# VHH binders against UPF0313 protein MJ1155, part 28

Target 1, 273 residues: UPF0313 protein MJ1155, of Methanocaldococcus jannaschii (q58555r285to557)
Amino acid sequence: GIVPVQFSVVTHRGCFGGCSFCSILHHQGKVIQNRSERSILKEIRKLLNHEDFKGVIQDIGAPTANMYRMGCKKGLADRCPKNCLYPEPCENLIINHKPLIKLYRKIRDIVGDDVRVYVRSGVRYDLIMYDEEYGEDYIKELSKYHVSGRLKVAPEHISKKVCKAIQKPDGRLFKKFLEKYREIAEKVGGIKEVLPYWLIAHPNCSIKEMIELAEFIHKNNCYSRQVQVFTPTPMTLSTTMYHTGINPITNEKVYVPYTYREKKIQKAICLYR
Key: E = the ipSAE of ESMFold2; O = the ipSAE of OpenDDE; V2 = 0.75 times the mean of E and O plus 0.25 times the DockQ between their complexes.

## First folded at step 17 (VHH)

Design t1 (framework vhh_vobarilizumab_d1; at its last look DockQ between E and O 0.04; V2 from the best seeds 0.00; counts 0 for: pae E 11.3 > 2, SAP .67 > .668, placed apart)
Fold by ESMFold2, look of step 17:
Structure t1 (fold): chain B 273 residues (1-273), chain A 122 residues (1-122)
Amino acid sequence: as target 1 above (273 residues)
Amino acid sequence: EVQLVESGGGLVQPGGSLRLSCAASGFTVSDYYMAWYRQAPGKGRELVAGIYSEGSTSYADSVKGRFTISRDNAKNTLYLQMNSLRPEDTAVYYCAREGDWFITGPYGMDVWGQGTLVTVSS
């Protein structure tokens, strides 16, 4: 057997995603801290020589797998009050998958056909959709070579109201991504299956919004058992909303599902098949 | 409330066996990657074994063939069967649940138990 978590390589740290629930800022920051291609490939070569390596690299990854060599071209992300991606991408944000595609190809050249190389870290589907030049090529690379079973994405929700609170695109963009990903994966003979990660009971998520999500999941065939109940963590916008009932960005009241019974019902709705 | 509670630790002789249990509440263990970690005195916390949602398992090289991770979905409980114990297995053992990838990062754990001490000595 292969030890899945032992043989993984981190490509970068940090995340400029701006999600209201995310604590990564406090540990890694908004500025993407990239490893050099040379450093990553050197680690790959050392890994191949490890006595216990059994032919699978479980993850070429990061907090957000597809942020390698992306970020603010002015270098201002750690000081800037603006959300880099919400409601739409900042004009100064570099969104380009070419460096990551080249890295994957070099890794495959080094390890050969007998070694499987996966991306098990989640990807931001919106970055793929925003990358007019290389987004489709990235789908080709992922689906054909680097998906183990299903591509992991984190839309968290699809309801306009909930996604506004999270500061992520709503289901309109996610539906377009599902269609594009599946079409391209089919054409190149890749893995078409997508594994969404759902976040329930977030501020603004009532039973109504969970029913909306369940209908979306059914209509778009994107079932997942990867469901997290929102848990407040220190120093996030979502935790402020949870405790105050107010969105501090918009000053609007937000619904907060406090009771265990409602959270349990929301989970059951989300998992309904 | 999401909780993990370990039990089954104790003092054993080298070559002996123990079975650790981790009772979960507030969530379903089969929905998550679940893992056992250990921390020996003066060392960092290290992965011992994991079980994926679909049931496949993984082990650190130091415990392969001696330890077995399993779960009982009806009891919502994770187990670690430890055989052929050695003094270097002495550690506090923790049960953990994988967190949201975009919150904790890859391989991050968002729920930990308090730990159960395993001491292997003559």
Scores: ipSAE 0.000, ipTM 0.222, lowest interface PAE 11.3, mean pLDDT 85
Fold by OpenDDE, look of step 17:
Order: sequence, then structure tokens, then C-alpha cells
Structure t1 (fold): chain B 273 residues (1-273), chain A 122 residues (1-122)
Amino acid sequence: as target 1 above (273 residues)
Amino acid sequence: EVQLVESGGGLVQPGGSLRLSCAASGFTVSDYYMAWYRQAPGKGRELVAGIYSEGSTSYADSVKGRFTISRDNAKNTLYLQMNSLRPEDTAVYYCAREGDWFITGPYGMDVWGQGTLVTVSS
């Protein structure tokens, strides 16, 4: 079965990502509810003294790891229907990784060099790219101190059509991120390996777009094995697209791979090496 | 019961070689990212080498070209071949498992061995 998570710390709740397939918006909302540094550090100290502690904090995370202390400067997220990040970041969105970097450093100061502190929750790479002041610093911190095997990021897809449906940036931004991350990680002696999450057979993802993804993966030497087939979940935009064949936002028709056969083929294409 | 058990540590002269083993039980090694860590006296624990589920490997700069991480799926065992050992390689070496997000979720190194001491000295 599934191994239960131990020694993970939640930094915040909520997510303003606005991904079309994600139900987090309905469960936790767009408003980021931050834990205080004091609360987090207190929990860290407790973990350090736990009899079963093996010197590793599994995760300093949240639905999205790097949304800590971010959010709408106007406090409208709870009643604003807009996607905060797509097609571009809202001008009212505070994107600043400095508080999170400070938190990481404080945690490292408390736990000492004998303890590893990992970030295992999904990281929004686009937020890193949008943070001109502290984005690179965040990469330095992550790669050097908080990544064990691979950095987990969730581009989901790279095709313009699919990313439009998912409401995420397309492959152009992700490519830039990969290059930047690998460069910085190399410079600081950090972990440069990336683990992208891929979502296939999403509305607007046909075989054509799947081939586009496969080509991107190959060209950019991306890990391809972490792939999931889109499955409709209640109360999501993607689910609406799936059932209607229409993007309700744009009123455009979307291609929907319905058959198991096509889903299987798309998965095979993604995993093919 | 899920566990890792290291073996193979010992005293070796500079320039010598040593092979560490990590026997896994309760899970399949090839399903997970596995890694070797080490902790030298007075220093923090550091990643030495890792092997991904698909078989690709990564190494710390300090051990590149000298150490090789591998696994035997039939034996469900992780290995660290250490060649051209140096005094600075002296440490307790640990093997560890990283939970796969597909299987266990976004978790870190969730299983650790007890460690095996490697001493490089003339």
C-alpha cells in the first residue's frame, strides 16, 4: 500500500493557480492561508525531538509549495472569478519568494547541517519566472538545499492549445525555466534534475499535441515517466470541457479524447524513448 | 516491514576500493529513487549518489568518476562501488528510499538504513 507521510510541514493552504483540471480551488480556495513562521518553526522543533525522526523533514509544502505569502494585494481572491496567473499574472498578484526563502533559511538554521529539509510539494515554475527579484534566489535555495532527487514541477503540457485549455503557460516559458534552473543549479552545485508532471489526453490534446509534447520532452531531455491521463473530476473547468466539448470561457470547440484506446496511445507516445 | 540494511563498510587504504550493499525488504528497489548519503565526522549529511527508477544515475561532484551506484533487481539490493577512495571519503554511509509521487505521493526520503562506516586511512 501507500506509505504514510511522516515529518512533513504545511506552510500554507489554498492555491491561486487556477488550473482547469484541479479541484483545489473548490476545496481550499484561492486565498492563501499562511501559517506563521512561529507556528512552522515550533512544529519543526517538535519534529526534531520526535523519537522516530531520522534526520529528514519530508516536505515543507502546500498544494503549491511556492505560494507562501503570495496572493492578491487587494484581498479579492475570495470573490474574484479571474484566473490569477493566466493568461498572464494579475497586476494585483503579489509574487515574491523572499518570505519563503527566509522561512527556508530559518528552518535550516534551526535544524542544523545534520538534517535535510526537502520541498516535495509541487512548485509553480511560472511564479519563479515571474519573480524577477527573487526567482533566481529561490532556485538557488531549492536546488542547493531542498531538492533530493528531482525538482518536482508541473508544466502539465507544452502545446499552446492544451495549455490554453489547462490555463497554464505553454512550453516556451517552461523551456526558459528549464534552462535557467539547470544553469543556476549547476553554478551552486545543487540538484539540477527536474521531474515534470505531464498531463495527457486533456481536452484539446489530440495525437498531434501529444506528439508535440513528446518532441519537446526529447529535445529538452525531460523526464517523461511521470505522466497521468486526464480524468474528469467534479466541478472543474476541464470536466466541463470534457462533457460539453466546448471551452465555456471562450465558447470555442475543443477536441476531447474520449476513447480508452486514444488515451492509451497518447500515454505510449509520451513514454516512448 | 519496510527496511534498508547497509553492509560492506570497513577500513581501507587510500586509493583502495570498497563496495557497499543495501538490502531492501518490504518494497521493490527498482520502483523508487534510491540514494546513498554520507555523513563525515563533524559534517552534515550529504547526497553521494542517486539512482532513479528508470535506472539513470546522478552523483555528487566530489565522487564523480570514482563512485558508481547500481542495483540488482533480482536481489532487491542497492550498491555503491567506491573506487580510488580518499581520506575525505571517510564517513558513515546511508542508503535511503525516496517515495515516488505516483505511488506514495510527494514525499522525501522515507526509508533509511542504519548506516555503515567507511574509513579511509593509511
Scores: ipSAE 0.011, ipTM 0.294, lowest interface PAE 9.2, mean pLDDT 90
ESMFold2 (binder alone), look of step 17: mean pLDDT 85; pTM 0.847

Design t2 (from p3 with D107T; framework vhh_vobarilizumab_d1; at its last look DockQ between E and O 0.23; V2 from the best seeds 0.00; counts 0 for: pae E 2.8 > 2)
Fold by ESMFold2, look of step 17:
Structure t2 (fold): chain B 273 residues (1-273), chain A 123 residues (1-123)
Amino acid sequence: as target 1 above (273 residues)
Amino acid sequence: EVQLVESGGGLVQPGGSLRLSCAASGFTVSDYYMAWYRQAPGKGRELVAGIYSEGSTSYADSVKGRFTISRDNAKNTLYLQMNSLRPEDTAVYYCAREGDWFITGPTYGMDVWGQGTLVTVSS
């Protein structure tokens, strides 16, 4: 059969997230390359006239959906060896959701109430939490208009030990995000449901860390079948850890789950309800 | 051919006023985010003011209340009205257009620049 045409719009390329497992740096880099509002809206108008368009724009997105017009104030991310977000956001990092909020509103104005516009690319919840000026307004806008079913986020894990290896915030920040998102979404009549994306069997993730994740999922009611087993890819920090048993940034030994049986057990623990 | 040409710079006393013009050719100025930047001797270029396609404006904190960006769509021209000028406003002023794709950074993705017009504020 014929595969239906799906309509999505890319707002930017690149990701400054700095996750140890991520190969986006290989293909797109840390520098955020943005499309102008003009270019995006022009594409939206063209989509509305496409003969196969059925009233749904599936994704307004990017590798990380909410990095539009964010990034290094100095424009130097491509040459900078520092992680932009870990352990703390860099002082030169622009984190502000106002441009995205304005863009979403303009898109809705153009397409009208009968067209649905979704963000199905994952959002980085820590950027929302770090944005003191517009983070809450972004939650309002997103939950009310642009979530199809559940908001996709990628915490990957919650254990401090695993998240340090991944170079992402641990479950303490994610718990705060869940509480804030749900409260705000409830108030504006938006979609409260969150769909986390989990990464299992990453270096430093033993059965103990998977039990910790399962406990967190139960206590915070954030069940998900979106589970990926870590696979070493060329030229990532996580792949170096996988093969050497050592974190090259910290010089610490890391546990590596090598066997398929352990990976299967970790997946079962993650999916258990 | 896409061009931006600034004019209206000159020597002015502190507290004086000056209006800069930026004539655009090869594109419609109201279709783009347009901005004024300035570069003082020995310094990098800094954003002064911008105007979005729909007409909303923004200003650097150092010029708020003193400078006004505007445009005349019939003449395809961008303006910067500068009042209450100070010696620290001395710079070459540039008109710029936002590109369709741009890198986040200090110039905010401007793809077309004028040649600049010198403003000197001195007694």
Scores: ipSAE 0.301, ipTM 0.728, lowest interface PAE 2.8, mean pLDDT 88
Fold by OpenDDE, look of step 17:
Structure t2 (fold): chain B 273 residues (1-273), chain A 123 residues (1-123)
Amino acid sequence: as target 1 above (273 residues)
Amino acid sequence: EVQLVESGGGLVQPGGSLRLSCAASGFTVSDYYMAWYRQAPGKGRELVAGIYSEGSTSYADSVKGRFTISRDNAKNTLYLQMNSLRPEDTAVYYCAREGDWFITGPTYGMDVWGQGTLVTVSS
């Protein structure tokens, strides 16, 4: 088939998310490497003049869309073994969405009203929640101008047990985010729909935790179709848990769903209505 | 040659004000994210304030409301206005330029640094 020409702009590299299952840390590192606004805008202007441009910038993104110009204020991320976000954000982590908001606005100013600029890379909802000053403004900008269809977020799970293993916030924070996002989106006339990514059959996710997730999805009217079964990848904490049955950080035994049958069951539970 | 040169440091009493300057050469400051860092005795270097190429600014929580980062494009100079200075603001202050990995390749942090200027806040 015909593959449409896609126009996407990378804003930065790296990710300090520290998700247990993610290998981005090893590929791009924790240090956020930013493009200058000038460089990004220059590229945008080039895209606008491209003969194949159809009026849509598919993505202004990165491994995590909203880590632009965030990072360790001490510049230690390249040699710091600590998770920057879990169990709580590091006091040295700069969480500020203002630069990104300004970037979006500048891009919109350049491209004009006839061009759509989407953010389709995953957004860390927790960073939004942790940014008391600009988090809501970021929601306003996203929902009003930059979301196509559904906002892509990746809570992965909501169970405390599973989220501990994944090193992400649990469902309490995500629930708060959903409420806040939907409220703000409604107020500004933006896109209210959210696309949560769910990860099942991760270490520490048994049928019990899967049921907990399913209940959460139902109670909070979440989209459930974007579900992935955990697959061990090299050089990740989750993979270590998978192979050892132990959380190497806490030295606690973890449940690991190994069988194909259980994985199928968990997936079915997630998709069940 | 790309270079940054800080000036304006000195001794000031608590509650006083000081304005630091950072003269750039070899590049245009408005084209880059620029920042002030500081390193206090016995502590690591930390980000104080930044100004983005498009003009937006950001500050560390510890200096927010007291410090102002700005630039004069005509003079190609970065400034840090420091008001309501506190003893804990005592440090060597550095100006720096952020590298653009898209232009220069994958790099992290700031790729050009000044030599620093000492700010001492003491009664």
Scores: ipSAE 0.258, ipTM 0.644, lowest interface PAE 1.9, mean pLDDT 92
ESMFold2 (binder alone), look of step 17: mean pLDDT 83; pTM 0.830

Design t3 (from p3, 14 letters changed; framework vhh_7yz9_2; at its last look DockQ between E and O 0.01; V2 from the best seeds 0.00; counts 0 for: pae E 10.1 > 2, placed apart)
Fold by ESMFold2, look of step 17:
Structure t3 (fold): chain B 273 residues (1-273), chain A 123 residues (1-123)
Amino acid sequence: as target 1 above (273 residues)
Amino acid sequence: QWQLVESGGGLVQAGGSLRLSCTASGFTVSDYYMGWYRQTAGNEREWVAGIYSEGSTTYADSVKGRFTISRDNAKNTVYLQMNSLKPEDTAVYYCAREGDWFITGPDYGMDVWGQGTPVTVSS
């Protein structure tokens, strides 16, 4: 069989995100391994000359699209047991979108205005919010030039209890991101629409937490059919919580939604509206 | 759960036309790369055509100029218009959605498949 020809470029590998459910650490590791601008631009030039190229670069991305040139400034991420981002960014973590903005601009200069260049990989909205120097400029670049339809983001949940278990920010930060992103996108004539990815039935996610999520989605107009049911996978903290009923980081008991009926109800609550 | 349901297959004579439909439930087709594949007995599935979320299309060389992929976002449906059909187009045709970046990392391969709709092109 012939695989579809997809014109995408990977900018780096690795992810320091630290999400309890994520197995990316097993495949790529915690240390960000970046390609040089020269290597990426060389690939872009070759791609433009491909006979089947139709004027769309599908994705300039990675496991987490906006981790390019970020990471631990001491180079210790592969040996450090600490979560780089939760409950707050480590003092040694470089969070700065300037290299990505520069890369996007160089790509656009090479390909010209008639070629569409998108980021279809998901972005970490918390990195944008934590970047005091270039976070707003990244929103300008992304929304104006690099979003196809809706910006893919991965909040997973918004309730404090569930987000603690997954080790990500709760809905307070996500609400601030939605407001800032939409305001800036409107100002620059960019794409305002956001497509959140939701994770249901994760440890600590009961029907109560799903109702909290549904109310948040309604209030903030962030509806999405991008919903995944948590499934335990080997070697993750979330899978440990699933089997033991205990968060191994906090030593607290966690609620685990085991039954198919509850998972079905949680999905219905999430998808309603 | 995410589901895809194909329809529109059948028996047609060489040179004829068919339109296949693929209706999605549980997700929005315009948020994903969607593809059509085909398979004959004992062989791997073969990619036929695809449509990106922003609407660009791409085709296998064997069907280029004869097949057209399109979609209707209001109906949450992807179509494959097949013209000038040949006996070698005989296969079971499948609709598929690109993989979920939370599970697979960067977009590789397809993670939601339909049950397939058989197409037979006679001489």
Scores: ipSAE 0.005, ipTM 0.293, lowest interface PAE 10.1, mean pLDDT 84
Fold by OpenDDE, look of step 17:
Structure t3 (fold): chain B 273 residues (1-273), chain A 123 residues (1-123)
Amino acid sequence: as target 1 above (273 residues)
Amino acid sequence: QWQLVESGGGLVQAGGSLRLSCTASGFTVSDYYMGWYRQTAGNEREWVAGIYSEGSTTYADSVKGRFTISRDNAKNTVYLQMNSLKPEDTAVYYCAREGDWFITGPDYGMDVWGQGTPVTVSS
């Protein structure tokens, strides 16, 4: 039989994030393919009985952890060219964390108190913020039961200029999220620590924007060590910007840090203590 | 191979009760999430209630406290007990099975549907 190496469970496939630099869109598409609770729980039971199981489910996740049973309510994602989240969430996008919360609870009920179930896949913080009904409940569940060490989130950047290029919310929303998450986590006795992923040297990210990011990190007491330097990958919007120096959507010129030297400097700025 | 057949629909007065049945063939209802849906002419289908394989139930806010979903494993049948019916409950009611893999969308992840049973609630 198949021996799972990491004892991770996939909840769904696909990602409708629409990030400019991300190749997931090309690999899995933005259509969310979900697993039924039955299927997931069945797999969990199998894992529990595995001889190598050590009491930890490493991940209940997907490319984005909290897109389970989310997506286009009309089922148009496969043929829709629109970004589902940027600049604003599409009106047809289902943003509801209730199914995922239920799933987590059911999993915990099955595995018992001696088994830890972690969510180690990245979480879209903006989806949490957009879910007025269940976003906070999701934070409660995550922070209290499912976070190991730090919550992984991927703001990537905070500068308006860079976030426009990346097609993500800017630092204003992320700041609100941080405050809300820390508050709720503290109230429920959960893990308050957040692990933000930062992307540097992306098109439209100059030294100026890096300074802005560094200041944000400092002011908001963010962890800064998880840094990636933008690398062009085939068939992404960001790659097009990189090679052309133009945002193909807006037809505006974009700054592109091409040199190794600048990339190194930007990284240093981000990691500056 | 897989089939669902609804029954029990009809005309009922407001405040009355009705029990719908959904009998499955080719698979065991207790192995799956089963749901009730309803649709009126010209409108989108809406979720009404669901029962998970382990027996837990869930309901739409519009029917919570009035409707009860249940199943009889021996009969391989899912039921929808509808109490305190309102005119706005008038619709064709469908039962369905959730697939193990499904796309988020208008089908709610359901891969087997019944033919539907009409429910009319008069004022």
Scores: ipSAE 0.578, ipTM 0.835, lowest interface PAE 0.4, mean pLDDT 93
ESMFold2 (binder alone), look of step 17: mean pLDDT 84; pTM 0.842

Design t4 (from p3 with Y33A S53Y; framework vhh_vobarilizumab_d1; at its last look DockQ between E and O 0.44; V2 from the best seeds 0.00; counts 0 for: pae E 2.3 > 2, grease 25.9 > 24.2)
Fold by ESMFold2, look of step 17:
Structure t4 (fold): chain B 273 residues (1-273), chain A 123 residues (1-123)
Amino acid sequence: as target 1 above (273 residues)
Amino acid sequence: EVQLVESGGGLVQPGGSLRLSCAASGFTVSDYAMAWYRQAPGKGRELVAGIYYEGSTSYADSVKGRFTISRDNAKNTLYLQMNSLRPEDTAVYYCAREGDWFITGPDYGMDVWGQGTLVTVSS
């Protein structure tokens, strides 16, 4: 069919995440293209009147659900060579969940208590941790009203070596997020369960780093079957590392898991519960 | 018939103050993010201040603490209060409206612009 039966709303396009493996930059771009609140709410009202609507808005989101109205306050993301989040957030980066919290509340006001409104798109946990003003309030809103089953997050890995190659925070920040999220969700009677997306066989990820991940998963009770095997795609830093064995940012040699057998073993380690 | 009309520019001595107004017609100011931009002679256009539809504000580093953006929803008007003016603040100041799609940043996604009002700061 031409008309989808799913009832979801896109809030923005683009991702400033800067992950070394990410191909979304080549399709949607680094600049966040936002819909106005007015445009989103008009679409919500239209969905409510659709003859096939059954009381569930499946997703209010985007490839990264919590980047709505975030990004470079100078508008330079498409031509700035700096990574916006790694190793630390850029001073010009807007990280503020207040617009999303207000949007979610307005949606709930419009649809009423009998309509479920979910965020099924993945959320960047590091943005929540970096948002000192509204990060905890965002956890309250998500966990109480907008999580269906488990909150989807994308840590990818936890090992310092692998996360440095990916250009994302390592497991120290993710552990702090898990503790904070679960504590707040428990307090407000929300959904505590987290569903991490893992990336295996990325440059610098050997069997040793997979064992580290498996131990982290056990100790922190964050099991997931959402496991992707790194595949080199054109025009990414990770693909350069894969083919050269060198991290072009740090000029350091990196381990590359080339063989199918090793990738299969890494996947088995990651999925074991 | 969507329009923005700036007013309130003029000549002022360093350290002085001016208040710029931007009258909007054909839409409700509080439904959109609004901004002030400026362009000095021989320079590019730069963002000065913005106000998001929910009321939060942002400022260029060069004007922070001296300029205040605000709006009066009953009059459908955007304001820029400029205090402690300096010669480098001399520019044509423009009012702008965010479109239904907009990029995060100072000058992308603006779909309506005013004609500008000149501010000259000289002794």
Scores: ipSAE 0.246, ipTM 0.708, lowest interface PAE 2.3, mean pLDDT 87
Fold by OpenDDE, look of step 17:
Structure t4 (fold): chain B 273 residues (1-273), chain A 123 residues (1-123)
Amino acid sequence: as target 1 above (273 residues)
Amino acid sequence: EVQLVESGGGLVQPGGSLRLSCAASGFTVSDYAMAWYRQAPGKGRELVAGIYYEGSTSYADSVKGRFTISRDNAKNTLYLQMNSLRPEDTAVYYCAREGDWFITGPDYGMDVWGQGTLVTVSS
């Protein structure tokens, strides 16, 4: 849904996700720029006193909601060409949800029980999975206090072939996340519903891979309506694949669905029940 | 001008105690998250203790139960009470202020630093 910006709070800038299709890397960079708790809470106090405030903070977020105080421990992200998360998380990447959990709790303490604080920015589920110490705690906090309706996550796809092109984990990890999230949410009485973002007609996504995705969606009872058709944007790896038919990293040929007809078919497959 | 000045360092026997002070000027200590860092010879700088603007504290595992971070608002001063000192606590200790915006990294977003005070724990 549409989220009003007026009562949203930014926690940080940047994104080290490294998704092939995403232009955030070129806009904000992969260096995480964080706001202090003081700064964030100060802003929240101002919001609470605003005459138009209706008791809802729409978002405590960023391009990716759960990258707060994460990033390269060596501070090299600005000059490092490496993908921080793919094919596996970099050893220098700080993955710790504790600071964010603390922030959420402090925010709730300030606003009180009559004010809702939502996280409506996308959450990187893989970061949760990689955080063995605080990942589950983050799910507890998120599902119980900060999800409105459905948790927004962006697996984009589940096929190994497509996920390789997108530079994200494949469906195996996402399935594990779904199971864990639903289990924990149930235990704490939180919101169990997940809103997966799906990307179709991306390079390396043929009808075959769409069928695979559709089957996954059905088998795991995933919401399927949040689907986007890949559209080339300037300066992205996916765009390069789209125009060249080649993965420039691996030098492998990639399938590219160019026709409008195929794109429609893929979308139909994704939405079919 | 914003400034931090550490004091209280010195030579102490193992098991002894020291109290470090960090006098702030140009800003109010209680308005900011503050921290103590230390750097031992041949090692990198590490976080020792932190105190948030609301007064909550955090400690490195190596100093939990032995060190206490606090502040005196009237004096605009940050403190580190160090008890049961060990030889491995030997280091230059720095106080620092957290900035409102900062990049994730080893310095944890501290934008103001003191010059440091040397603590030597030796028999």
Scores: ipSAE 0.611, ipTM 0.829, lowest interface PAE 0.4, mean pLDDT 93
ESMFold2 (binder alone), look of step 17: mean pLDDT 81; pTM 0.814

